# Designs tried in a protein design chat: VHH binders against Protein HEAT-INDUCED TAS1 TARGET 1 (HTT1). Part 17

Target 1, 277 residues: Protein HEAT-INDUCED TAS1 TARGET 1 (HTT1), of Arabidopsis thaliana (Mouse-ear cress) (q8lfw5)
Amino acid sequence: MESLLECFAITDGKCHPDCLKANNEQEDYDACQSAALVAVSLISSARVIFKIDSKYTEYSPQYLVDNVGKEEVEGEMDQPSCQYTVGNLLSYLVENVWTKKEVRQREMDQQRREFTVKDCFEFAFKKGLPRNGHWAHVGCIFPVPPFACQIPRVPMKGEVIEAANVSEALKLGMQQPAAARLHLFSPEFDLVGEGIYDGPSGNETRYVGLRDVLMVEAEKIKGETVFTVQICYKKKTSFVKVSTRSMILPLNGDDESQVTEPACLLVDFCIPRFSIN
Short names: E, the ipSAE of ESMFold2; O, the ipSAE of ESMFold2 at other seeds; V2, 0.75 times the mean of E and O plus 0.25 times the DockQ between their complexes.

## First folded at step 6 (VHH; framework vhh_7sr4_2)

Design g6 (from fx21 with T52Y; at its last look DockQ between E and O 0.71; V2 from the best seeds 0.00; counts 0 for: unsure alone 63.6 < 65)
Fold by ESMFold2, look of step 6:
Structure g6 (fold): chain B 277 residues (1-277), chain A 123 residues (1-123)
Amino acid sequence: as target 1 above (277 residues)
Amino acid sequence: EVKLVESGGGLVQPGGSLRLSCAASGFTFSDYAMGWYRQTPGKQRDLVADIYSGGYTKYGDSVKGRFTISRDNTKNTVYLQMNSLKPEDTAVYYCAKRTGYFSWRPSSAFDYWGQGTQVTVSS
């Protein structure tokens, strides 16, 4: 019913609904949600492009947020509380909903870990992913239910392929959309409009940080390769053309004596390469 | 100078087949998406098929399952195999080159077009 062309139209120009909802409820950027949403988008896209999925299938970004970077607790899978039952669901709700304010404060105190899109791909290849409708929870600010480990996951086999430079990134992008991270500078990024984002341009520049992006297009403009990326920033999804030239980036000004290596505005290119095995 | 030369058009009866070819020169062929478009009198050009440099293909709804786009990067040639032809497939068919290296966005732009080849399906 759903064509591959419709699959790309569904993902074009939009943040995942879960990321948009979480961002609307919080002012602070959440790198884990960003990485998870980019990863799921690319997994869904690649699986349709390479005909592993017959139609575009949504996988759960929240499962990634909840589980990437965490070690398994020995014996946890065997405990009665880890079984997906009505009783265990009710116990979870009583324990966490009733004391929501206190529990949420403890979880926020421990929410300082970060992971990347690459980490999400590696996790997905190791553990699989549940479909979006199968990973139910009361929100990303509540503790993960103990029985969550029993929810069915689609197994996924593959490897992460990275690109070290623009030429390699271009080759990856010809096969499928790719993940990357973009160095953001204010106000330059906000002022780009339809032009090419060239990064920092003056002493009033402020480094915002890295943002996960989808590399979806490449062209040559005035002899230079320019990538177009999809980014969700300040609750707005946009497509931005980004320069690929190497330059010295003023990422931090705290230590003036240190030499900063040349870098591109786009870094950490990667794709999930699936195998049939 | 970019050059696209279409061939293989002609007159065919309904249910018949044709194979269109597009010889390309003046650019690094393997780096670009290529496409076939068609135009009937009084209408704008419509997508028939696109093929990305990595081999991914997409088709217009009216030709899906009947037409097959392919490319041979060693011969710098794009092909359109048209099977089960219908009278509504009658049009001028154009070969096209994508403006950039690739695009995964629905609104792709093309910067070079051939002169076209006529396909007529009539009994």
Scores: ipSAE 0.464, ipTM 0.670, lowest interface PAE 0.8, mean pLDDT 77
Fold by ESMFold2 at other seeds, look of step 6:
Structure g6 (fold): chain B 277 residues (1-277), chain A 123 residues (1-123)
Amino acid sequence: as target 1 above (277 residues)
Amino acid sequence: EVKLVESGGGLVQPGGSLRLSCAASGFTFSDYAMGWYRQTPGKQRDLVADIYSGGYTKYGDSVKGRFTISRDNTKNTVYLQMNSLKPEDTAVYYCAKRTGYFSWRPSSAFDYWGQGTQVTVSS
């Protein structure tokens, strides 16, 4: 089993050129990749913080990308092709890598699933996660092999805790880093620099969408609570201070419709709360 | 007015132990990360230990395994238990309060420092 895992890890270090090209042509944001990356970062952090892992352990975001939102087929574990053997590996390679990689690549490029960080946490609590390197880029250019069910996963127990408002989110952040989603507006976000991101500012504002972020810091600045989030945007990872002021957000782009109720730039706060067992 | 008062320093033989205390007032203690830093003359302050409001701890490499930071939110006090002391642990030890409600960044943003307490490990 270790030999097959090493084979996938080595292959993952050198992705197929078509997969690299597709990734490089993607927008800065891919909903399933962003959520998976945030989720594994928070899981790794929480497990160290609550002393479940003795050292910081990286878990596979690609496993989440490949599996969250897919229905589990009953009885699949009993199929002969599910077993981790040299014969099944060779059969998989012949059928999917050496003879069919172009068709599979196109199918994977066309299959985009939208899931949230919360979905990733729930999946991890139900199914566990493999460590990074055990489940590398299997889903990049290779179809997920049937024997993937036998790749070792670290079992995890816990629940997702959410916050409905800034006050509750502050309490979550005191326990551990938290996930959130940030409403992005152009050009305001690109221009924030070292300041506080305050969202839309005028008629030339364009709504970019929601981005998954790590809430890592909170402080009071001039009487207002300000959260600092870690965000990967336009392939750059940075820390940005975000206003928690309620405001009317022009989310609908091209039309004159706007949200009539005040809302915050940061929404959907949650953490993975592990059971200590 | 934020106030941090360190105590428990002194002279100790190599291999000995000391427990430092830092009494805090003027802020909601349980909301903030606290830390211990140390400084020898002519050098910058070095991280000894941080403790977050949620209980997570972080230690400097030279003290890991020998020192333990803890906090008692009912007494607004941070402690540093120092075991297996070595001559290189000789320094002024400072208690510090972090700037915001919490920070999980490797930030050095502390906005209040105590006056320090001397720890001397000799002979």
Scores: ipSAE 0.442, ipTM 0.665, lowest interface PAE 0.9, mean pLDDT 76
ESMFold2 (binder alone), look of step 6: mean pLDDT 78; pTM 0.784

## First folded at step 7 (VHH)

Design j1 (framework vhh_7sr4_2; at its last look DockQ between E and O 0.62; V2 from the best seeds 0.70)
Fold by ESMFold2, look of step 8:
Structure j1 (fold): chain B 277 residues (1-277), chain A 122 residues (1-122)
Amino acid sequence: as target 1 above (277 residues)
Amino acid sequence: EVKLVESGGGLVQPGGSLRLSCAASGFTFSDYAMGWYRQTPGKQRDLVADITSGGYTYYGDSVKGRFTISRDNTKNTVYLQMNSLKPEDTAVYYCAKGRGYFSWRPSAFDYWGQGTQVTVSS
């Protein structure tokens, strides 16, 4: 139990080493990298909590970034280029690292997709995850090597459990940290400091979008349930208290995308629940 | 004023059992996680077990399977049933109050009682 608390002590007010590295190497926010980072953090935490891993084990978020949302290609693993050999490694390095081509940037852009933390969990349950350090592309613009299919993966079995409301989310959070998405408004989020983030406050408010967060704490403040989330925003990881009050959110977008009924600032709560087997 | 009063400590032989109780007052007990810590001289307090406001329980590796934490919200009391006691379980045991319903962060517990001595010796 103290090793579990020690695991979260590493992340209390500090960025995970892989999160810091990825943020420092990127110019702009990348939603798929954000979802992958949250997903592997929760997988690592849950596997320790439920004694599937004997100690905190880091898994590769880059594997998720590179592979979630892509169709399997039959026979691809049988091709000679998929073999992990010195020749294939050198060929990859020559074509993608030691020479620069404008086409490489467009190929990487075409392979990136938008996906959620839920998508990452489902993918991990289907395909497993390599340990961090075995799949080295976090923040990398190089194409995935053809022989990457032979990099070892830890198999994982489980299902995604979702919460529809605050009461259900509270119960999930008592079992393990949970993923959620937070509606961000400017300038209110930048100004929250140590207070409770209440969302939009006037006509000068701008909707920034949704951000993936880790819900790690819940308490009652002045009769209201308040969640504390870990969020990486503007290249800084912090803990923010968030109101659970329903409200009308002034979202930008088409009429069908606009929320016209009360909603909460935190949505899309889920956890990875691992099978005993 | 938050108040936590431990009881039930004492001297017991190896293999024996002991039940600790912690009576709580000064706050809405059912809104808070509760826990038990222990401390041997010269060491930091170790988390032995905790229980969320909703009744989910967690244990340190050295006590799992031997100790059971429970709570009674009608009596504002948290318990630690300690079975199969070993000499290394000798320590001062502290009841602790959490900051809220649950926390996965460091410093999740912010108040402790005065402690009760548990000694396991032949």
Scores: ipSAE 0.741, ipTM 0.873, lowest interface PAE 0.5, mean pLDDT 79
Fold by ESMFold2 at other seeds, look of step 7:
Structure j1 (fold): chain B 277 residues (1-277), chain A 122 residues (1-122)
Amino acid sequence: as target 1 above (277 residues)
Amino acid sequence: EVKLVESGGGLVQPGGSLRLSCAASGFTFSDYAMGWYRQTPGKQRDLVADITSGGYTYYGDSVKGRFTISRDNTKNTVYLQMNSLKPEDTAVYYCAKGRGYFSWRPSAFDYWGQGTQVTVSS
């Protein structure tokens, strides 16, 4: 069985030429991958901080990408095609690696699903997560094998804790790094440098959207609470200081009936709170 | 001007106890995380324990269960209670000030006091 695992590993990390062309032409941002990467980072961090894992342990973001938001099928785990066997490995390779149909299936799945970091935490608490080395990393579009349901998963028990405001978010951040989403405006975000990101500043601003971030630091600057977040944007990971003030955000672009409700640049704060004996 | 003044160090037998104190001034103490580091000759400073502005604590593996960090915001003081002391705890202990309320980034603490010597005899 190890020989067939080695054949499976040989195809790991190699992408079909059509998949490579599509991946090279897309923007670096993928909302599902972003949420999964943030979720895994926070799960790994929290488990080390609270001594559930004795060392920093990588969990699979690809497992989350492949499985969060899918309908549960009763009895799926018991079907013969879900068994981790030599025959099922070979059938998977013949049907999905050596034919071209896998590209269309993966693209279709990506187009239909969107989930949040909170969804990833809830999924992890319900289903557990495999360690990254146990779930083959797919660098391109690839149908998930049906026997994947038998890959070992680390069970996880806990709950998602959310913050409704800056004060609550500060409290969460003191316990562990927290997830949040950041409203991005161009060109303001690209120009922030080492300063404090204050969002939109004038007539030339363009709303880019929400991005998942890791809130990792908080300090008081000139009497105001400022959070520092880690963000991956335009293929670069950086730390950015973000204002916590409420303000009117032009999220609708050309909408002439602009909503005037104040909002913060950072929203949707949450952490995975693990149960500890 | 930030000032951190450590006290409470000394010579103690293995298995003994000491309590370190750090008096802080020159900043709004309650807005900052505080910590204790230690250093033996020829080695880098190691984090012993820290405490956020809100009172959440973290300990290095070698001291967990033996040491307790605490703070008193009315006295601008952070403490380190050290129990069950071992010869490997011999070091200069430094009080440290954080950058803000909390940080999970490297280099979370960037100001240290002059230190106090703790010596655990073998």
Scores: ipSAE 0.732, ipTM 0.870, lowest interface PAE 0.5, mean pLDDT 79
ESMFold2, look of step 7: ipSAE 0.720; ipTM 0.863
ESMFold2 (binder alone), look of step 7: mean pLDDT 83; pTM 0.834
ESMFold2 (binder alone), look of step 8: mean pLDDT 82; pTM 0.828
ESMFold2 at other seeds, look of step 8: ipSAE 0.712; ipTM 0.859

Design j2 (from g2 with K58Y; framework vhh_7sr4_2; at its last look DockQ between E and O 0.93; V2 from the best seeds 0.77)
Fold by ESMFold2, look of step 7:
Structure j2 (fold): chain B 277 residues (1-277), chain A 123 residues (1-123)
Amino acid sequence: as target 1 above (277 residues)
Amino acid sequence: EVKLVESGGGLVQPGGSLRLSCAASGFTFSDYAMGWYRQTPGKQRDLVADITSGGYTYYGDSVKGRFTISRDNTKNTVYLQMNSLKPEDTAVYYCAKGRGYFSWRPSSAFDYWGQGTQVTVSS
């Protein structure tokens, strides 16, 4: 099976032309893709920090994108096309990666669903994750291989730990990098540079939305706690210092989601806590 | 002005033990992570251990299980207990002050260093 896994790994970075083209034309943010990337980064980090993995091991975010929220089909494992064989792998690659399938693009778009980093952790604890070299291109939405249920996965057992406030988030961050979501405003976020992102500042402010981030650092600046987060925005990965001050946020983007109560720019803190038993 | 003063270094035989101390001043000690690095001649500093402001500890692979970092916020002091010392542990050991409560960004985690204390493990 290692030989078959090695064959699968050579397709890493070689997506079907239609899927690659669609992904390149996509906006820089896809909620499902972003959550999956943050989740696998945190899982890999936690597993090495707590010595569950002997070295940093990358897991597949594409597996999460393709499978979170998917309902299991009874008996699927026993069908011939579901077997993890060289023939089925090559057939899948020919039909879905190496050939042009413009007709299938609409079908792949319909499979796209929104999920959170928490959903990804819960899925990983339930189903495990394959290593990154064993699954298709991140963000590319195309038919999941029929034999996906047989792809070797590393079993993972644990629970999601959430923080309700900045003080608790600080304690989580001392144990391992943590997930969070950031309220993003334009142009303020684009202009922060090396300063502290403090959210909306004027009447030209536009709410961009909520983005998944990795909280990696915390410090006290002028008496206030400031978190540093890693964020991928407009296809650029950067580190940004974020204020933890409570404020009224003008979240009138999708309108029915307007929040008028005080809130922080960073919300939804969580970590994957692995069981050692 | 931030000051970090190491002590406790010296010559010890293989298998022996030493306890390093680092007295800190010039900042609110309990708000900052602290660490120990070491450097052999001609090489870059390597992380030995660090400890967050909240007391969570982390170790380099070569010292795990043999070294213990700890802190005493009432004395503004960080310690490194070194047991089962080996000749490859011979180095100058530096106390380091973190930039904040914790950091998972190793290249930017520490912003002040002590003068160092020599540890020599030789038969």
Scores: ipSAE 0.712, ipTM 0.856, lowest interface PAE 0.6, mean pLDDT 79
Fold by ESMFold2 at other seeds, look of step 7:
Structure j2 (fold): chain B 277 residues (1-277), chain A 123 residues (1-123)
Amino acid sequence: as target 1 above (277 residues)
Amino acid sequence: EVKLVESGGGLVQPGGSLRLSCAASGFTFSDYAMGWYRQTPGKQRDLVADITSGGYTYYGDSVKGRFTISRDNTKNTVYLQMNSLKPEDTAVYYCAKGRGYFSWRPSSAFDYWGQGTQVTVSS
């Protein structure tokens, strides 16, 4: 099994040209990719902060994209093609990495499922995660290999801790970076620059949707608490200061029936809290 | 005007202890993380310890269980208790003011430093 891991290391960083082209042509990550990327970043960060990993370790976001929400198939592990062998690895690489395929259709089919960062944390606590090198090349927007159940995974134990308000979110953020979701409004978000994103201004505002973010700082500006988040939007990563005031949000232009309670621009705060032993 | 005044430095033998204090003024102390950095001539500043506005503490690897950072919001003062001092701990120690309650971005975490206090560990 160590020899197979060494073979994976040799192929590490080699992705099929059709997968690379499809990824490069994609304007933005979809919701599942975004959730997986945020989840892996927070898991890696928390494990280093709490000394569970001795060094920063990259875990596979593609493993999450490929597997969250899927049911185990009874008896599959006993089939010859499901065994983690050099032969099965090479067959998979020949069929799915080193040959041409219709990558865009497969990517679309794999990405139809919806899940959140919280779902990713819960999955990781249940199933563990492979290190990025063990899955990244093999899991690059191709079908999951038949022997996936035997690819080594790092076991992870813990629970998801959520915050219901700004005060709780501050306390979580002081312990480790936290996940959240940000309500985006156009053109306000595109115009924020170095300022504070205040959401809708009422001047022809359009709701863009929710985006997964990492909350990494908090400060008091002009008497108000402001969080800084890392956000990837249209594949551009930036840091944005976000207002924490409660407000009524126009989430669908002329459909106000969906906005019945005050909300913040940042919602769904959570962290992966690992069991320490 | 933000002002940070360090004190408590000096000469101490290896294995000894010192307690550094930093008196802060010119800002609402309880709203900010605070930290201690140290610098040896010719080297970049090295993070020793920091403490969030809420009291969560973090330490550099080299000071692990030997140093303790604490704060007293009623006195606007941050402290660094340094035990089991080693010659490698010799440096100018700077009190630092955070930009906000906490930060996981090292490059933007602190925006003001004091004048420093010399700590020398030698026989």
Scores: ipSAE 0.717, ipTM 0.860, lowest interface PAE 0.6, mean pLDDT 80
ESMFold2 (binder alone), look of step 7: mean pLDDT 82; pTM 0.831

Design j3 (from g2 with K64E; framework vhh_7sr4_2; at its last look DockQ between E and O 0.90; V2 from the best seeds 0.76)
Fold by ESMFold2 at other seeds, look of step 7:
Structure j3 (fold): chain B 277 residues (1-277), chain A 123 residues (1-123)
Amino acid sequence: as target 1 above (277 residues)
Amino acid sequence: EVKLVESGGGLVQPGGSLRLSCAASGFTFSDYAMGWYRQTPGKQRDLVADITSGGYTKYGDSVEGRFTISRDNTKNTVYLQMNSLKPEDTAVYYCAKGRGYFSWRPSSAFDYWGQGTQVTVSS
């Protein structure tokens, strides 16, 4: 049985070329992958930092992408096709991989879900996570194998700890790397270079949206607390220093966030806090 | 203007204890992480321990359980209590100042080191 799981590990993570092409044209799918990647990075880090894992263990972001927000169907794992057997593996491969099945827009839209890093943590605490090599998925176009319920998961116990302000976020970041979301403005973000991202300036600014980030450093610069975050944007991963000052943000949309309440560029700080056995 | 002055180094027998101190000046001590690194000839500096501005600690694998880092923000001093010393602990120990409150990036996140203090563990 472990041999069959190792066969999936060899094919882990590759998307069908047609799915990769469609995925690159659809930003929402990239956002879900981003949240899952941030979540597993923080889970792996926290488990080593707090000595829950004796050494670094990679967990599967694809499992999160495939399952967060999905309601479990009781009894599904009792079906014959849910059993982890060579026959079921071959049937899955024939039906979904080797026949070069066509991608349909309707099916791709139904598979995409919006979820946050916090949602990923809560899911992991409820369901556990498989190690990265154990959750093999041949691509985003191929449905999850029926026997996936038999793939081992590492149980995880804990809670999500959130920060309401910069002072609390600073305390979280001292314990472990933290998740946050960054309000992104164009062209200001593209022009920041090695400086401090201060958000919108002038009439030429355009709101891009929120992006998941890893908060990894904090320092005082010119009397102000500045966080350094890791972000992937326009397919580039970089480290950016971000202002923590409260300001009025021009978030143009159905809601005008320019009411009387100031906001920070970084919001939704959280960490996974594991229970110790 | 940043000044880090290490003290407490010396000769000690295996199994003995030593307490290093680092007096800091020229910056707002409570805003910065502090650390201890060590270096043997021919090797790069290795993390021994660090402590965030808020008191959270990390240790190198070879010293965890034997060494304890602490800080006193009222005295601008960081300490390293070294117990159960072994010959392989022989090195120059450096006090280090972080760039800010904390960092989870590589060890080059420290921007200033003292001149070091020699610790020698030998019978």
Scores: ipSAE 0.719, ipTM 0.857, lowest interface PAE 0.5, mean pLDDT 78
Fold by ESMFold2, look of step 7:
Parts: structure tokens; C-alpha cells; sequence
Structure j3 (fold): chain B 277 residues (1-277), chain A 123 residues (1-123)
């Protein structure tokens, strides 16, 4: 059955051309896709670090994109069309992949949802995750098949551990890489180079938004704690040192903006903590 | 001036045990990860073990289960307990100071090294 799932790529295991085209046309940031990619990276890393997986195992971010936030219908798995069989897979391929329909892309776009890395971890702990090859291109631009809930998944047990402050985030990062979100300001972020990203610095500053990041290092520089994060921005992956000082952030400009309490550039720290069985 | 002084190396028979020590000075020891690397003649250094400032440990694949890294912040000392030693463990062992509290990036993890201590495992 694994070879049939790979047929969604159609030509020699490659992703379907329509999926490649749609992916290349996506905006730089997509909240649901960014969170899924960070979550899978952290799950794979943590499972090796804590000896749950004997080797680095890639899990499917597309499965998270397709399924986080959706409720199961009681008895759904018992319906004939929902069974994970060769016949149902072939029917799906004939009806949806090999027979193109004019509205497929629009339907997928209408079902896109916003979710966080924490949401992805909670989903993974509840439902498990398939390996990347088992859910590679299903759900990209094609309708999610009715047997999707039956595709083999690796069960995962654990909980999400969050940090309320820099000191707690530091302790999480010592155990494994951690997720966080970074407030981005332009042009400051583009200009940081090898220095420390300090956020907004003047009247030409524009708030870009939050980006999901991987916290991978921490050090003390001139008495202050500085985190290094891995970030994908403008389709380029890089490592950036980020200040942890509290400051007033101009997140949503209004000419007469109210006083905002100080905040840090990095927020929403969390890790997946797996249960040992 | 950062200073790392290794001790405890020597000759030991296969299956034996040895404990390395590394005395650190010139920096606030408790703020930094510490580690042990080893190098055989003609080869590059490879990771043996490291320990974050908060005490979390990592090991190279070939030594996990046999070696234990630990630290004593009261004595500014990091240790490597080596058990079930094999001839392939023969190397110069180097103490290393991390750049900060922890790192998951191997290329930037350590910025200072000691002079090394020889460990030889043979009959």
C-alpha cells in the first residue's frame, strides 16, 4: 500500500506538478503551513533525543495542515468508503487525481485554517502522525480522501510544555530545541546580519507579523540572555540572534495608539514532552 | 583568560574504567555548557559528550551507555566517567567550553579547548 500512496506524485515519486505550482505561488508566510513544519521538525528531533525513535524519522507536515482542528464523526471509520483499502485508494485516484475538476483548488483554499505549533503538538499526541511518505501529497490540492483517518500513523503520547518567561524558556531549550514565535519588523530584520535582532528602531519601521521559529541556542552577551533561532523568511532559512529584553512593541499602528505593556520579541515558547512507555 | 586543564588520563586494560577531570577558570562556569571531545592520530576530533549549564547531557553514539559526563559547579569541574573501555577509545581527550548555556548547532557549540589528556586502552 505504501507504493500506492506514492502514486499521488504520479511521475517517479515526484510531487504532482499542480501541487508544485501552487506551492511556488504561496505567499512568503502561511500560518498553518509554518506551524506544521516547525512542529514536525521538533517532534522528529525530540523523538530521537529521548530515544523514542532509534533514528531520525520524518513525519508528515501535510497531515497536520489537512487535519488539525477537525472533529471526527462517530462511526466514520466504519463506512465502506472510509476504509483504507486498495479499492478505495484507486477510486479516490480515478475520481479526484486522474480526473481533474475545475473547482479543486478553490475548495482546498476555502478549508484552510489557522493553527499554532501548540495545536499541532496536541493533535499529534491525540491522533499520532503518519511518516512523511505515507501522507506526502494527499490533501495538497486534492480533496482529503474519506479514508484519510485510516492511513497508518505512528502513535505518540505526551504533553505540551510552555514557558511563561525567558528563564523558563532557557530551561526548555536545554532539553531540546523549542518552538517560539518572533515579532518581525522591517527593515530591521533584513538588516540584522550577524548581529543581535533588537526589533523596531525608528519611524521607518513596519510590523511584518509573527513567524514560527526554532530556538536552538542561548548565550549570555554583555550580561543579557540572547537566543539564536532558526527562521524561514522570504523563502530563505537562516539563524538569527534575538534580544530577550522586554520592550514596547508597535504591533498594530494607530495614530493615537494606547499604551501597550512591555513584551519580548520571542513569545509562545513550547516543546513536545513525550511520555516514556 | 579562559583556562581548561584536563587530568586523569593514562593506560588501562580493555574493559577497565577511567575518570577524566577538567578544572575550569577564567569565566563564570555555571553559565556555560561543557564538553569532551577526542581525537585519534590522523583523525578529526569527534564529540564524546557534552552537558548544558543546567545539567542536561548528550553523548556520541559510540560511547552512550558506557560513558557519563557530569559537572560540579562548586568546584568548577567537569568529569567524564569512562567504563567498559575498548581499544577504539584510545585517543587524546579534550575538555571544551561552550559559547553559552546550550547549543543544538554543532558548528558553533564550543569556543575554547584544553590541551588534552591521553587515554590508551591496551593489554
Amino acid sequence: as target 1 above (277 residues)
Amino acid sequence: EVKLVESGGGLVQPGGSLRLSCAASGFTFSDYAMGWYRQTPGKQRDLVADITSGGYTKYGDSVEGRFTISRDNTKNTVYLQMNSLKPEDTAVYYCAKGRGYFSWRPSSAFDYWGQGTQVTVSS
Scores: ipSAE 0.695, ipTM 0.845, lowest interface PAE 0.6, mean pLDDT 79
ESMFold2 (binder alone), look of step 7: mean pLDDT 82; pTM 0.830

